# Miniprotein binders against a7ua95r516to809: the designs that were tried, part 12

Target 1, 294 residues: a7ua95r516to809
Amino acid sequence: ASLSLLSISDLVPDLQFIFFWMSNAIEILYFIQQKSPAYMQTIELMDDKAGSKESLLSATISANEEAMTILEEVIMYTFQQCVYYITKTLYVVLPGLLDCNPFGTEPSSEQCRRAAGVCVCAVCVMPEAVRRVVSVFQTTSDLLQQYQVHSEIQSQMFAYLFFFTNVSLFNQLIDKGPARGWFQRSRVLQIQASVKILLDWAKGAGHNHLAQKFFAKFCSTVTILASPPQQLSQMSWKALCAEHPSLKPVQLHRILTQYQLMAELGPLPIWQPSSEDEAYIYRTVDLLESFENH

## First folded at step 3 (miniprotein)

Design K6
Fold by ESMFold2-Fast, scan of step 3:
Parts: sequence; structure tokens; C-alpha cells
Structure K6 (fold): chain B 294 residues (1-294), chain A 101 residues (1-101)
Amino acid sequence: as target 1 above (294 residues)
Amino acid sequence: GDEELKKQIEELLKLAEEYIKQGNYDEAILAAALALILALASDDPELIRRAAELLLEIAKRSGNPRVLELVIIVLELAYQKTGDEELKKLIEEAKRLLEEL
């Protein structure tokens, strides 16, 4: 409550209750789905003394359908609440990832000696800003595992979190990058290194496929900005579009324009869109990504 | 409609009681759990408590840890949704039974 920044650990007690609720609803839903065939068969085998067997069977089917609908609503509600609180925390910590220097954080000689002995002490080699982002993802993973949430639901959760992270980082870099100097080569290399730490975490956590899919736009952006001027100047517009299909033409054009403005190693050839591409390139309404596009 | 739903709940409660008598605790749990979920949707405190009490009865009679775990899960869902302290008491009793096993 008195902190200017709310950490993910502050939300853990509330998230534990919501994950517990969601996990319970999922388990009940799967129980109903698994037991319904056997339950229906038991009714089929009952003696039809009053000619009521058909009525009982119909009533049971209706009750199962209604109960499943109710459980699905509870699961959806609790899933949305988890996503809301986790993404709210991510939104606060994500800008730090664009503004940190991973090359300036080295473990001490003493910590290196202890690590050589394979000690139990955690040696944190990542910047504080990156660690805050990773902590949100790790805490989410820990909660999903603690409550034994089905792997399919886990995948949906991380798909959305990676989608949200990609959109947030991309929009912040494009919108605020010029004023913050983030398009300068030295800063871009720092951003690239920080993002690699995050992607390496995702791979270690078993989410490499999701990370590759949902971070494509931001990764393409950083890759272009980190490219040598000589390499970019030799590529055609069509070749750049083909190499970076996740970027819309208007987004690619903005990135290349910023790259030219921030280039410190000489002028790049002027890229000019063809008359056929002009209207598409200059549609500024499509520049920033929407959080509703997935 | 709500009247059809109430009739469905009453039939499920009767069916659960019949399964208890037969020793068919998996079927009894399903019937009682369905009754509780439908009662929660109808926001009927009397039916919610009746279904919850029946779930605890199934737990007491089964002695099966899997049955007790499922009953606790279903009752916990009901408590999270309603905040009814009477349901919390039923959960605590079910947990005590599980500890004894």
C-alpha cells in the first residue's frame, strides 16, 4: 500500500485464492466429463419399474449440460481475473526492460568463487528490471504448477501474457523510443540482450514455441535496429518485408526511418516506397498494436 | 425456467440419496455436485445447503480419500462463490475426516 511500485509477490495471496478457485472448477468439469458416460450407462441398466427411465436419462443430460455451462463461466471469470492482475503488474515493470543495461551488472569475485563450488546460493546475473519481469512469469508458472492446472490452460495463460508483453514493449519502443534515445545502437544492443534473457527463461520453462510465436514483432524490430547499416542498405524493400513478415509495412517504414535518424556510422540509402505501396505505408492508424488483436 | 431448474435439483438430490444406499459413491458425488452447482446458479440458499450437507454425508460414508478430496473441492467452490460460513464448517469437517484417513 505505501509503495510506488506493486510487486508480483504482493499479489500472491490474492492470486492463490483465484487460482485455487479456477483449479477446483476445472477439476469438477473434467470429473463430470469423465464420469458422464459411466453414469448414463448406470441409468440405462436400472429397472424401469414406473416407465420413468427415459425421463431420468433426459433430466440427467440437461443437468450435466447446465452444470458444465456454469463451471465454464466460473473458469472464464477466474482466468480473466488472473490475467487482469498479472498483466497490470507486467505493465508497471515492462518499461524498465527497455531502459536497463545488462552489460553493467557483473557478479563479484566472491560470488564467482562460491558459484564454482556449486553452492545453493542463487547467483543473479540479470539486471533488476529484467529480474522483475521474469519474477512475474516465474510466479505465474509456480502458481499454475502448485494448483496443478492442466497444461492446456497453462499454455493459454502464457500465450496471452507473451502477447501482452510483445504489444506493450513494441508500442513503448515505437511511441517513446525516439525521445528516450532507445533507437541508438548501444541502447538497442542492451534491449536485445535483456529480451534474450526473457526468451531464454521462456525456453527453460517449456514455452519456447509460444515465445517464438508471440514475440515475433518485437524481436523483428530489435533485430532490424541492431543490424549493421551496410547490411540494411544492401537489402531491397521487398527483401526486408519478406525477412520480417510479422511487421506491417507502416511499422517497418517507421523503424527504418528511426534507424536512419539514429545512425552514427554514416548515411543509409534513402528508401522510397513505390506508388503502389504508398497508401499502405502511410496509414498511421495501424502503427501501434492493439491489445484487442488476439 | 427457474421452476424446471428447481425440479431438476430435487430429482438430483433424491438420486444421490439412492446411490448412497447402493454404495455407489462416485455416482452419488456426481448427482450431489450437479445439484449444488445448479443451486448455486439459482442462488437458492436452502438448496445450496441441502446439497452441501449431502456431499458431506457421502464423504462420511465413503471413507475413500479420493471421494473426500473431490467433496472438499466442490464445497470450496461453493464457499468461494457464496461466502456462506455454514459451508466453511462443512469443509472443515470434511478436512478432519481426510486427516483421519
Scores: ipSAE 0.052, ipTM 0.540, lowest interface PAE 4.7, mean pLDDT 77
Fold by OpenDDE base, second read of step 4:
Structure K6 (fold): chain B 294 residues (1-294), chain A 101 residues (1-101)
Amino acid sequence: as target 1 above (294 residues)
Amino acid sequence: GDEELKKQIEELLKLAEEYIKQGNYDEAILAAALALILALASDDPELIRRAAELLLEIAKRSGNPRVLELVIIVLELAYQKTGDEELKKLIEEAKRLLEEL
């Protein structure tokens, strides 16, 4: 099937299988970790009736270590597979978030249309493009809860998914934004509103801290671009660096340069990079975010 | 190597049986679970079956819901990996035992 046709719903059966394995492996690993010390002590206290207490202890330690290693590999593999499938679905739906007009009257979800009443739930009032992104995260959350996956693994998964989402959205905005008109104030305000809906969902799902942390770069970019020219033109390079520490100098410089072009502003000396940052603003290799830095 | 792994599995099975005789079901279940996990790694159907049957025996004798829950988890994992219908029967029996408690 073409990547364009892949929905999160189509992957649910495969994801369920992977989550089942992951959850069970975690539970078994946890059990071994908790019981192994007492188990070893019990062997140590056993009468040497078998004539090879030391051999039995050594064999048990070795077997335990091997079992734990295998379980850790299963957990890691299943985690990676989950992330792989979920990020594929995100890759398909995330571009729609940048083109979304959240202020438009888009039709309610098909699920809510079948309800005899106008559902005013938070999901039903979401723009379709935002709802598709939220649906990926919600499905992930629901599966993690359904299979009672350990909270630490849940946090790690959402951390990575938010990281991936931030990198994807940031890179698309920086690379394609000028050509797509996403740097226009009206479009930026639409993007800002769409991202706010996503962040509000993350807050409601208990992931507020992770969302704030991993979306910082994209949010900073959107905040700068959403700023009125009169306000932004009063902010120095140093002040902008201090207010938006998640942005590298080259990234901030690119954003400001494109903003200046879009707003038809003349050269602004106040936005001139410091002498310390001047060497860094030309490092185009650092302009886009890498998916490997997580 | 594979022979050493098989030896370790046999030792764990023996240890589990000894713990069963002692009435130490927590240690028995751990040893048998480890044996099953290693048996799955060795791809030895006989050792897998022996470990699975031993897990069920421990579950029956213990009468402890936590032991039954763990046995179900381990057997389900083994069934998903192997597709052995005999493991499915053991799971169903373990679930019945859990419902009866």
Scores: ipSAE 0.017, ipTM 0.477, lowest interface PAE 4.8, mean pLDDT 85

Design K7
Fold by ESMFold2-Fast, scan of step 3:
Structure K7 (fold): chain B 294 residues (1-294), chain A 101 residues (1-101)
Amino acid sequence: as target 1 above (294 residues)
Amino acid sequence: GDEELKKQIEELLKLAEEYIKQGNYDEAIFAAAAALLLALISDDPELIRRAAELLLEIAKRSGNPEVLRLVILVLEAAYQLTGDEELKKLIEEAKRLLEEL
């Protein structure tokens, strides 16, 4: 059963090779871009007696455009391959984040123990499931830095990885959450703490803006589920939609319905969708998010 | 100009050969790929073929399927630009090698 688990370490040799090619293709592209203006200027300074200057300029522009197209295809291919291998590894380790307990039962640690009713901990060890996810992000960051990949490409890589992580976690929680008891308040608080570790890593790595943007849907979901009944019952449907704009009406309706069931509320609060949202909820079956980035 | 570009291509091909001798296939493939791209700009069929053959040789020696996939991609792009049937033969050989790995 553990044979389904992939280690990011097992993929490092393949990833190193792909990042090497991506970095080199970007450098070749830069070389062409830097040389092209000087060559164009040289052609423009030529004496054009028979229209040869215009013909040579056109040929040079065409050749440069074709070379850039080839380099763009190489860069896209290597980027897509990196994304494929990294997200394949993430997909295997991400569900563990929803099952782990970051509040721990590790009293065996020399640095963490209970003494006279007080918790003594000099160093807090990250849960194994969270460590596996962070390891994937850290290894990616290390490889991008090792091969000196431009910061813009690095940002695009983490934008996609955060997008993928958000969609994967959201879909798992919504689809399997009810059957697995993940909507129970105590479990949701554990999930919230685990996600905070990922967000804190992203902030430390300089990707706070990307994390805030791409984790919005999953964070909204966890925030609603972690809300006390007293607080949530005071909010109207309109107020919840306004506070959680990343959630589609059908997704918000599903989350609130599960919250009512798990909290055993009675009589249930009135979270009635607007007429327009109600029509959308009744007509669409598309509850889960697509992995296709649009 | 074109003569300076061809000199740069030949220097890159020589550099790739030297990296092959050292068993440094990662650096060799960079030099050979750069040579191919510049040869495409120069529109010199002989230099294009030489760089393409060298890329395939490096891929064979590396034994890495990711190298082979990238070589296939680059050679297919070169074939689309040139229509050179000799490049199509190299693409077919690279695809056969990838199926064996």
Scores: ipSAE 0.014, ipTM 0.315, lowest interface PAE 7.3, mean pLDDT 75

Design K8
Fold by ESMFold2-Fast, scan of step 3:
Structure K8 (fold): chain B 294 residues (1-294), chain A 101 residues (1-101)
Amino acid sequence: as target 1 above (294 residues)
Amino acid sequence: GDEELKKQIEELLKLAEEYIKQGNYREAIYAAAMALLLALKSDDPELIRRAAELLLEIAKRSGNPEVLEIVIFVLEVAYQKTGDEELKKLIEEAKRLLEEL
């Protein structure tokens, strides 16, 4: 069935309520952790009957344990709801990143020379498709900042969003790439430039470490596909596995096969899997990544 | 142990009332919030409502937006768990006070 396009802007009111709940749950959790020792000491110093004092201290311990459990559940639930809304929006906009051209509809010779001799950022235009993806990440960052969500929770959210983006882009490229022409060299270079814009945003936003970690598989794939034939032909299967440890044997084999088929510069050497990896290159169930696993 | 739990909730509610008398609203909110969370576990509507009403009273007397935001959140958690329309009235009053800033 066809789904309506959902802008991240359309979800902001719902996200604001969820972030409000999450922020308040974190604040109450912090309040309890900060106040609990002083409160217990106050009870211990009370000039009251032993039974009453003991009962109140026991109640405080029980209240802290129950409050911690409830607040952690609320934080987890609201985090999952935010992730659900945000990734649902990302799912709709991410495929466009593989079809867009950051060099314009038809790059001029001037733009090509600038890209070769000058910073690629100087000649790359942020396509609407890339802007939509960046907008989702920027809106998420803005909301986390607006509601003063703790940095640990912010890091966990972007870790998951980058994980989701990596899996979605990798699966789209591997599964639909051959039919869409995405493995053609000119298209791969456009994809590489688009991904660089996204990674540059992440670096500017303070998430460089997370982006490097969670985009590793897609970045390895694009790096291999964008490699010049002279450079790639000099690398053995073992060397490629060592340089791209995030790729499974079946994934690397599929990528190299597509590279060979789409080569514009004539025949390329055939990369032979190691004897240890021969069985694994035929594990088609391992070809696509799962959204459920890390 | 349900009767013992209710006794502990009553002790926390009494402590919150004493802190209110002292003008110690920060400590009062801690005691009342703990009472409410334990009351949710006891599934006793009367204790839940009493703790919720004390939380709103603390917010009104404190005049502190931070305290009011905490009270609104705790009441919303209680409402989501119970569906008690009386708690919704307390939430609406707390939100009205917060909007007045």
Scores: ipSAE 0.015, ipTM 0.396, lowest interface PAE 6.5, mean pLDDT 78

Design K9
Fold by ESMFold2-Fast, scan of step 3:
Parts: sequence; C-alpha cells; structure tokens
Structure K9 (fold): chain B 294 residues (1-294), chain A 101 residues (1-101)
Amino acid sequence: as target 1 above (294 residues)
Amino acid sequence: GDEELKKQIEELLKLAEEYIKQGNYDEAIWAAAAALLLALLSDDPELIRRAAELLLEIAKRSGNPEVLEMVIAVLEYAYQKTGDEELKKLIEEAKRLLEEL
C-alpha cells in the first residue's frame, strides 16, 4: 500500500496546486523586475525637494526588495516541494533499472497475482523498468507545460531531476552492485541500453544538454564496466582519468577493482594510480555522491 | 554517434550468440534484450529484426514458458514502437510455441 501512495498519479492534484503557486510567484517576480526600473526612473525625474525625493526613493527600494525576497522564497519553497515529491517517486522506480531480471527462474510469491485462475508472477522487464522512469519525467514535463511554467525554471527542475537520478543510480551501483552481481558485463550492457533510452527521451523533450551534463558520472561508470577486458587492460590509469574526468580517483579505483575481480584478470593490479592520486583513492568519504547542491 | 551505436548493437548481438553456444541462456537474454533496446533507438529495421529473432531463438532453446512469456512482452513493445510486420510474425510464432508447452 505504501508504494501506491508514492505513485506520481496520486500526487498530481497536490503537484498541480504547487505548480499553480510557483507559476504565479514567477510571473509576479518577472513583472516587478520588468516594471521596477521604469518606476524608479519616474521617481528620479520628479521635480522635488531633495529630502522628499530621497525618502520616496528609499521607501520604494525597500518595498521592492522586500517583495522580491518574499517571492523568491515562495518560488524556492514550491520548487523544493515539487522536487521532493517527484524525487521520492523516482527513488522507488530507479532500482528497477539496475536490478532487472526479465527471465528470473524463481518468481517471488509477494509479486505474484492471479490471472485467469493461474498465478502469474510480476517480473521486472527491461522495457517496463525504463517506461516507469520515463513516465515520471513525462508527467513532470506535462504538468510544467499545463501550468505554463517558464522554460528556465523547467530547465532547472530537469537539471535537478537528472542530477538526482545520476547520484541515485551511481550510489546504488557502487554501494550495492558488487553484492547484487550488477558489475557483470552482461548486466552492465543492459543498464547501458536502458540509460541510452532515458537519454534519448531527454533529447526528444529538449533537455539533451542537461542530460549529457548531469548523467556524466553514471555514464562514465557504465562505459568502463561495459568495456571488454582486452580493451580496458590496455588503458593506463592516466588514460582512464582523462577519458572519465567526472570520476574521482577513489571512485575510479573502486570501479576498476570490482571490474578486475569480476573479469578474473589476476591478483596483480593492472591499473596503478598515479602518485598524485594515491592519497585520494583511500578517502571513503568521497566514494559515494552527495544529494546536496552546494 | 550513429556509427558507435550500431557497433555497440553488433557487439551485444555477438555476445548473445556466444552465450547461446555456451548454453548460458540467462546471460544471452540480457545481451539480446539490450541489443533490441539499442536497435530501437537506431531505427534500423535490420538490427531490430536480428535482435528480435535472437530473443525468440533463446526462448526456444531455454524451453521455459516464463522466458517465452517475457520474450513475447518485449517483442510486443518493439512492435508497438515500430509497426514492423516482421516482428508481428515473431510474436505469433512465440505465442504458438507457448500454446504447445
């Protein structure tokens, strides 16, 4: 029952109300920004005693600054609320992209349902897992369009949603991947295919540049893990760092160590970190990405 | 780009065929499904058909009704996306095989 409460469809009425307030606050802020300079110029052009004109100008500046501050707070609050509800929904559906077994031989009794008198087990199908994530992004896009939210704010929202998706997928793959078998090349190639579909959706929606920017870390990780052993073993640490600048030294080292184990490439390290990077590869605090935007 | 995408699809198809030869149908399905999804992005009918045919072949060799049901679902998605009548033929063959089990 908890999962139904996290459905994007269940949140649409609440999201509509929040988008309504956000859109209105943005419009009012835009109006003040556009009209304030003309109004200030009108005051400055008044034939007046120096003290009276200065007092009116000061009062107008103070009132304008206060109004803009309140509107910015409303916009930030409503934006954060939308992001919170949408990312909470994404958090539930994103693991399906990593832990998808369309042909599992042992169905879960908890996932089984009756169909025509026969028990049919729900399984994670690769296209269905991708469709669930795309549905969240598409519903968000539809709501932003319905309430005519300015394109710049729409871009900021998708930037954050892509950022969240990238961090969530990267952290899950790095933290849980080895235990779940997600580092096997065949699984990684499936993950890569799913990510390509998400990136294609983003391109179609007009967000290609944002998707390329914010998915860089996860894409780099998947690209490395999907590489054939013959190709990857011929690349130096410095070459991999140059090809994947989004990865921190500790992250690259963890990925390569897991790759070496899964590919059974032997006991000696193929990828020796540079002396400059050696100190950073043991900083576990830098292994997982933060959801904080500083 | 387009050329890199087609190379990735060919690599996945080759990997799936290698797993089939090894009798590793679980890994073969992962590779073939990934190939089909990427082929759909390429809009290349020949690559889409090759990946779809390979999925059906894996399902036939596995002999598992659950695998066959999953392959039918994946192929139906591909057919809805492309409208390719060749995919419809593969879906009907898969359904016929499921009925015979």
Scores: ipSAE 0.013, ipTM 0.463, lowest interface PAE 8.7, mean pLDDT 77

Design L1
Fold by ESMFold2-Fast, scan of step 3:
Structure L1 (fold): chain B 294 residues (1-294), chain A 106 residues (1-106)
Amino acid sequence: as target 1 above (294 residues)
Amino acid sequence: SPEEILLEAELLIAEAIILLLEAKRTGNPELLRKAVLLLLKAAILLAEVVRQHPSEIARRALELVAEAVRLIVEAAKQSNDPELIERARKLAEEVAKVVREYLERQ
């Protein structure tokens, strides 16, 4: 693999080429689907005294099946290639989202306004790390629009990108979070604010339902970590599981255990898993999420 | 290997060129459909080469194949217009030339 590509802008020419192919394959698929019924009807109207009509129908059906199979393979392949390039770029930029501060601001010497008698700098600052992630999503949206890719395929693209983002962020937070200080409540609030920027972008782009569905696990994790220690201490294990159904018991246990250590809560909390849950919690292999959407 | 993949793509493109010549002569739309399928299969192989061994030559070949397919579809919409079929055939020949150039540089 090449390490020379560090931004989505560097991939635009390659992505344009692949989107061009995908768009063409979809158009050809549509053309064949539209022509097939007319041709089949023409064969049905033929004089079949020679016994060739059934042979011609069989040949046409076979040819159409072959054409459909190849076109579907091209569409699937080009879709997978787009996803590969885009997610490779996301993987590089996503960890920065966990380290940035969206409550920060850059001074502006040129832009200020007055509101209610007070001078206010007209600067809504998006952290560079968040801007890089948003740029990947925006560039993808722009390319889908440019090549007029069908809305259903566009939805599938963003469903997978949100799925990938959720898994990547969740795994980073669970695996590296304690060592990086990401479980500290002040840092979690910064992470929550950064994620809100991504979710707001998705809503503006018309993908609110997909974002709500595919970010559920990471959002649940952030919500738990942002909760006051007193609130979490008052909840039973059953109540915590019920409030966060997207989290596996082993994941919820890990989050709560690390949160207790980070928040310096006293002795063991009121949370106590069942004997069956305890057996499941000791299964380390189920801690991290898979990138396979299967 | 990329050489083996490109050799297979070259054969598919060559067969498509023959089918386009026959389609121009006979006006048979089934030959246009077969040519499209062969070019699409060649495109999948070329995309695999671009993925494994990025090259401007392979990317150029993909662009030319896409344009050839578009012209064939347009020809079918216009009662197998022989001029459009001929333009598609010329593009397919250019693709074969580009693929052969890449193979010779191996």
Scores: ipSAE 0.015, ipTM 0.314, lowest interface PAE 7.2, mean pLDDT 75

Design L10
Fold by ESMFold2-Fast, scan of step 3:
Parts: structure tokens; C-alpha cells; sequence
Structure L10 (fold): chain B 294 residues (1-294), chain A 106 residues (1-106)
């Protein structure tokens, strides 16, 4: 029974209710904001000798400000509820993205023997773990469209969802990666391909700018880890910092340390922090990202 | 009873929808004004239910009152009558207060 609460499908009825309220509150707020100037102009055009004109204008301004504040609170509350339920679901499905193989399963020697003499065309198939993450984003998009939520609020919603996804994936990779073998080159390439599927979805949905902005840290991390040793050895610490400005010194140092540990063949270049950054590579409090976007 | 009030409000909303559709076809501003009057009456009845009767029935009343307000907003967008626009604006404000009060009780 509690396991069903982990599915986005199980949350749809609750989300529909919250999106309905958010959409309606936004529409009312927009209407009031658009019509208030006309009403104020109407008051200004009233008889200047009427002693109540100033009182009516003041009362209207006060009432309008109070109503706008109440509607903003309703919008904020419903927005936060949507974000809470959606991100709770995302947190459960995101770790699967770090373990899946989007290149498809290589046939075992037994499967190859059974298929011998038959032409097999390999087609790229989306892994189930990636599909679960995409379905959360797609369901959110569908609900925003169904309830005709204002485009600005839609952008804010996806900005936060991408921010949350980036932080969650980055923290999981940095914290759990060494123990789970996620820094092995083959696994990094699989992670990179899975992330590309998410970014391609975002591009198709019209959110490419938001995805580029909010996935920058995790994308930088995966890009460095997926780099061939020959290519990476040509880059100095300063060059890596310049190319990956989203990474803090301690984060970049940890990523490079994991890269060196995974390289079993040949000598690796020694990436030395600048003297200015040397003190910051030991700031463990800055290693993992906060889920607070303040 | 609250159930009887909900049914009355639903009838007012349905009648208003028919008037809004006729107003859109004919361009008759009197039909638009009459539709807004019916929707305002429905919204007042529904707001009273939300305030006085918490629980399952309040959620249904809340859905209906938001539908009524959205219809009034649509009517006002099609109108050049300052009085009609003012009435729509004040009703929308009243409903916003009722919605906020309901959410605070949750």
C-alpha cells in the first residue's frame, strides 16, 4: 500500500486537484492585475468635489493589495505542494538512472549462438529506469498543459525540477559512486548516454535553456569523467576551472581524484590546484550540493 | 441542506453558460450582464457552503465556485462595460479570500 505512493501515476489525482487550484488562482490574479488600472482610472475620473473620492481610492488600493497578497499565497502554497510531491517521486526513481545501460544489452554467448545465421539489427531502446524519470517530467508537462498554467509558472516549475534532479544525481554520484563503481569508464559512458536522453526530452519539450542552466554541474562532472586520458592530460587545472565554472574547487579536485583512481593503465598527469584554490580543495562542507536554492 | 445549495448553484452555472454562449453568438451585452449576475449568485451560495460546512462537501463547492469565477472572468474579457468589469473584479477578490480561508483551515 505505501509502495504505490512511490509511483507518479498514484499521485496524479492529488496533483490534478492542486494544479486545478494553482491554475485558477493564477487566472484570477492575472485578471485582477489587468483590470485594476482601468478601475483606478475610473475612480480618478469621478467628481473632484466628492469628499469620498480619496477615501474610495485608498480603500480600493488597500483591498486590491490584500487580495493580491492572498492570491499570491494560494499560488505559492499550491506550487510548493506540486514541487514537493513531484520531487519526492523523482528522488525515488533517479538512482536507477546511474545503474542502467542505454546502449542495450549485449547478447550473451548463448543468445548469440541461438541467433546465429539470423541478421540482428540493434535498435536503441530507452531503459526502464530512464523512462520512469522521463514519465515524471512528461506527466508534469501534461498537467501544466491540461490546466493551462501560465508559461512563467511552468518555467519556474521545470527550473526547480531540473535543479532538484541535478543536485540529486550529483550528490549520489559523488557520495556513493566510489563504493558502487559508478566512476568506472564504462559506467560513466552509460550515465552520460542516459543523461543525454533526459536533456533531449527537455529540448523537445521547449525547456532546453533551463536544462542547460540547471544541469550544468552534473553535466560538467560526467563530461570530465568520460574524457579520454589523452584529452584530459592536455588540460591544466586553470583550463578545467575555466571550462567547468559550475564546479567548486573541492568538487573538481574530488572528480579528478576519482578519475586517477579508476585509471589503471599508464601514468596520469598531476592536476595541481592553483595556490589560490589549494585551501578550498579541503572544504568538505562544500563537496555536496544543498537542495535549497537560496 | 448543503447538497441542495450545491444543486441550486449548479443550475445557476448551467443557465449562465447558456447565456454566455448566446451572448457570444449575438453580441447582446444584456445577456452577458445577466450571465454574470447568475454566476455571482452561484459564487455567493458556494462561498457560504465552503465557510459553514467543512469536509467533503466543501471541496465540491470550491470546485464549483472556481468554475463560476473563471466564467465571470471570460465574460469580463469580452465586455467593454466598466460596471460589469468592476463587478467581476470584486467577485474574484471575494472568492480569493474564501479560497485562502479554506486552505488555512486544512
Amino acid sequence: as target 1 above (294 residues)
Amino acid sequence: SPEEILKEAEKLIQEAIKLLEEAKRTGNPELLKKAVELLAKAAQLLAEVVRQHPSEIAARALYLVMEAVLLIVEAAKQSNDPELIERARFLALEVAIVVAEYLERQ
Scores: ipSAE 0.014, ipTM 0.473, lowest interface PAE 6.7, mean pLDDT 75

Design L11
Fold by OpenDDE base, second read of step 4:
Structure L11 (fold): chain B 294 residues (1-294), chain A 106 residues (1-106)
Amino acid sequence: as target 1 above (294 residues)
Amino acid sequence: SPEEILKLAELLIQAAIILLELAKRTGNPELLKKAVELLAKAAQLLAEVVRQHPSEIARRALELVAEAVRLIVEAAKQSNDPELIEAARLLAEIVALVVREYLERQ
């Protein structure tokens, strides 16, 4: 099946299967972890028949560690599979977020059309492109809850998904933005509004801290690009670095250079990198974010 | 994929073997119960693989199920726990289903 036709709904059965086994493995792992101290204590309280107690304790520790290791491998494997399937769906829907006009009258979702009443829920009023992205995250959340997956694993999953989303959106914006017109002020404002809707959803879902952390780079980029020329032209390189610490010097320099071209601004001495940063602005290898750093 | 399910089943069986050994060493019946549960779950996965894919994958699944059955039967012989005996019975029924499905597709 062409990647282009894969919806999150089509993957739900496979995801349900994986989440079921992930949850089961987690449950068993926690059971072992909780009971292990009691087993060790029981062995320690046994009558010390010459050398047998120490050997039994060592063997029990080793067996317990091995069992936990295998269960951790199951959890990791199932986690990776979930992430793989979910990120495939994100890869398909994320480009639509950059092209989305949230200020346009997009027709209500088909589900809302069948109800004689316009559903005014926060999801139904979302632009279709934003709603598709949110639907991936919501489906993930619903599955995690359905299978009662531990909160730590849930947080790790959302951390990775937000990371992936940020990297994907950032790289697309930096690489394709000028050619696609996404650096135009009107388009930037549309992107900013779309991302805000996503962040508001994340806040409502209890993931505000994670969203703020992992979307920082993309949000900083959008904030700079959304800034009026009159305001941004008064900000020094150092001030921009301080306000947007998530951006590498090469990234900030690229953003400002493209902004200058788009806004038809002359050379701005105040945007000149510091002597310290001057060597770093030429590190084009650091321009795009890597998916491997997580 | 069938391969992924087989991998998961293998990992579950390996974990169960370790838990069985740990249960034997500690005398803890709860560990034995958990091991049996893992084996039963692995058997269910393998049954599904066989049902979907009568191939070399199905053969491998049958081999793993046979090993799981051997282990649970041995555990059940050492324990008078009625729950473990029942689990062994249920696993045997699953194996019978797997074998039947495999033979019908040959």
Scores: ipSAE 0.164, ipTM 0.620, lowest interface PAE 2.1, mean pLDDT 84
Fold by ESMFold2-Fast, scan of step 3:
Structure L11 (fold): chain B 294 residues (1-294), chain A 106 residues (1-106)
Amino acid sequence: as target 1 above (294 residues)
Amino acid sequence: SPEEILKLAELLIQAAIILLELAKRTGNPELLKKAVELLAKAAQLLAEVVRQHPSEIARRALELVAEAVRLIVEAAKQSNDPELIEAARLLAEIVALVVREYLERQ
């Protein structure tokens, strides 16, 4: 079996191990941070016994600082390992979200029945492709709760997962969309409905503000593509840039060009870029998003 | 209090245990080296505590030093790294000095 056949469920034992030790490292770090002033005060209040106070102070400062540094590195390492495994699984399942039809989807597969979790009805109603993505997010949430990982780290985890999902979906839509027919109106509406299911999950999980922030680019793209021709033709380039600040000029131009082709609209002067933006519109390096940006 | 300093040393040992478990699972030799670094710092801190408080506290400090040495030996066996072997030798020298100082101050 290839790595692309691994489900999130297959990774649970490895993720449990990493989350367990990450949680322990976080707790030790916070305890050391909380107790640092007390350790220093204890030494300061000591009498100088045979000239050893300076050695004890030096040893305590050194030990405290090295422990904090190493624990921070361990937390970062384990966080990166979790992100690596989770995003690798997301990478495999995300393309399916762009091809699925949430309108009229019926639960009919054995997998739907056997993958029944706490919210059996919601899982069975969702398209299989959307269910796979939601399962990755839900399993992550469950593990973070199981190991009582601090809420600050939980927020960082979902910020990154939403960032990754946004970049992956945006890049796939822009790069492969024309060949796959994803810019056709019926497909755009299906994509919009599928994305709404993910955003509704995020809201239910208490991550609405993170989802709004990190899905902005893909949501802007889908919103433009789903706009009626009458509405979109009334908007100038400057108005569109103002409503969709997450999109770079080259990205907005590509989206509008695809929309114009699919809506069978002739050239429209109202969608002309400013002279400043025009110089950068054709830079291919700015078209796709980087996975390394935060 | 000396008990608070002992607690810091215990936390360093617990952190080293996390690194050893992760190293065993992942095979990452850098985690073993970091574990040895934490254990060496714990041993140094405990040696200073013994010098300041040659009493019941010193006995508890020596017990923690023994645990730190045991963990470093375990780490060295996993890696066969010359640097880890050298670190274990240096830690053994620190332990020997601490034990000698404790006996002389009785």
Scores: ipSAE 0.340, ipTM 0.690, lowest interface PAE 2.9, mean pLDDT 77

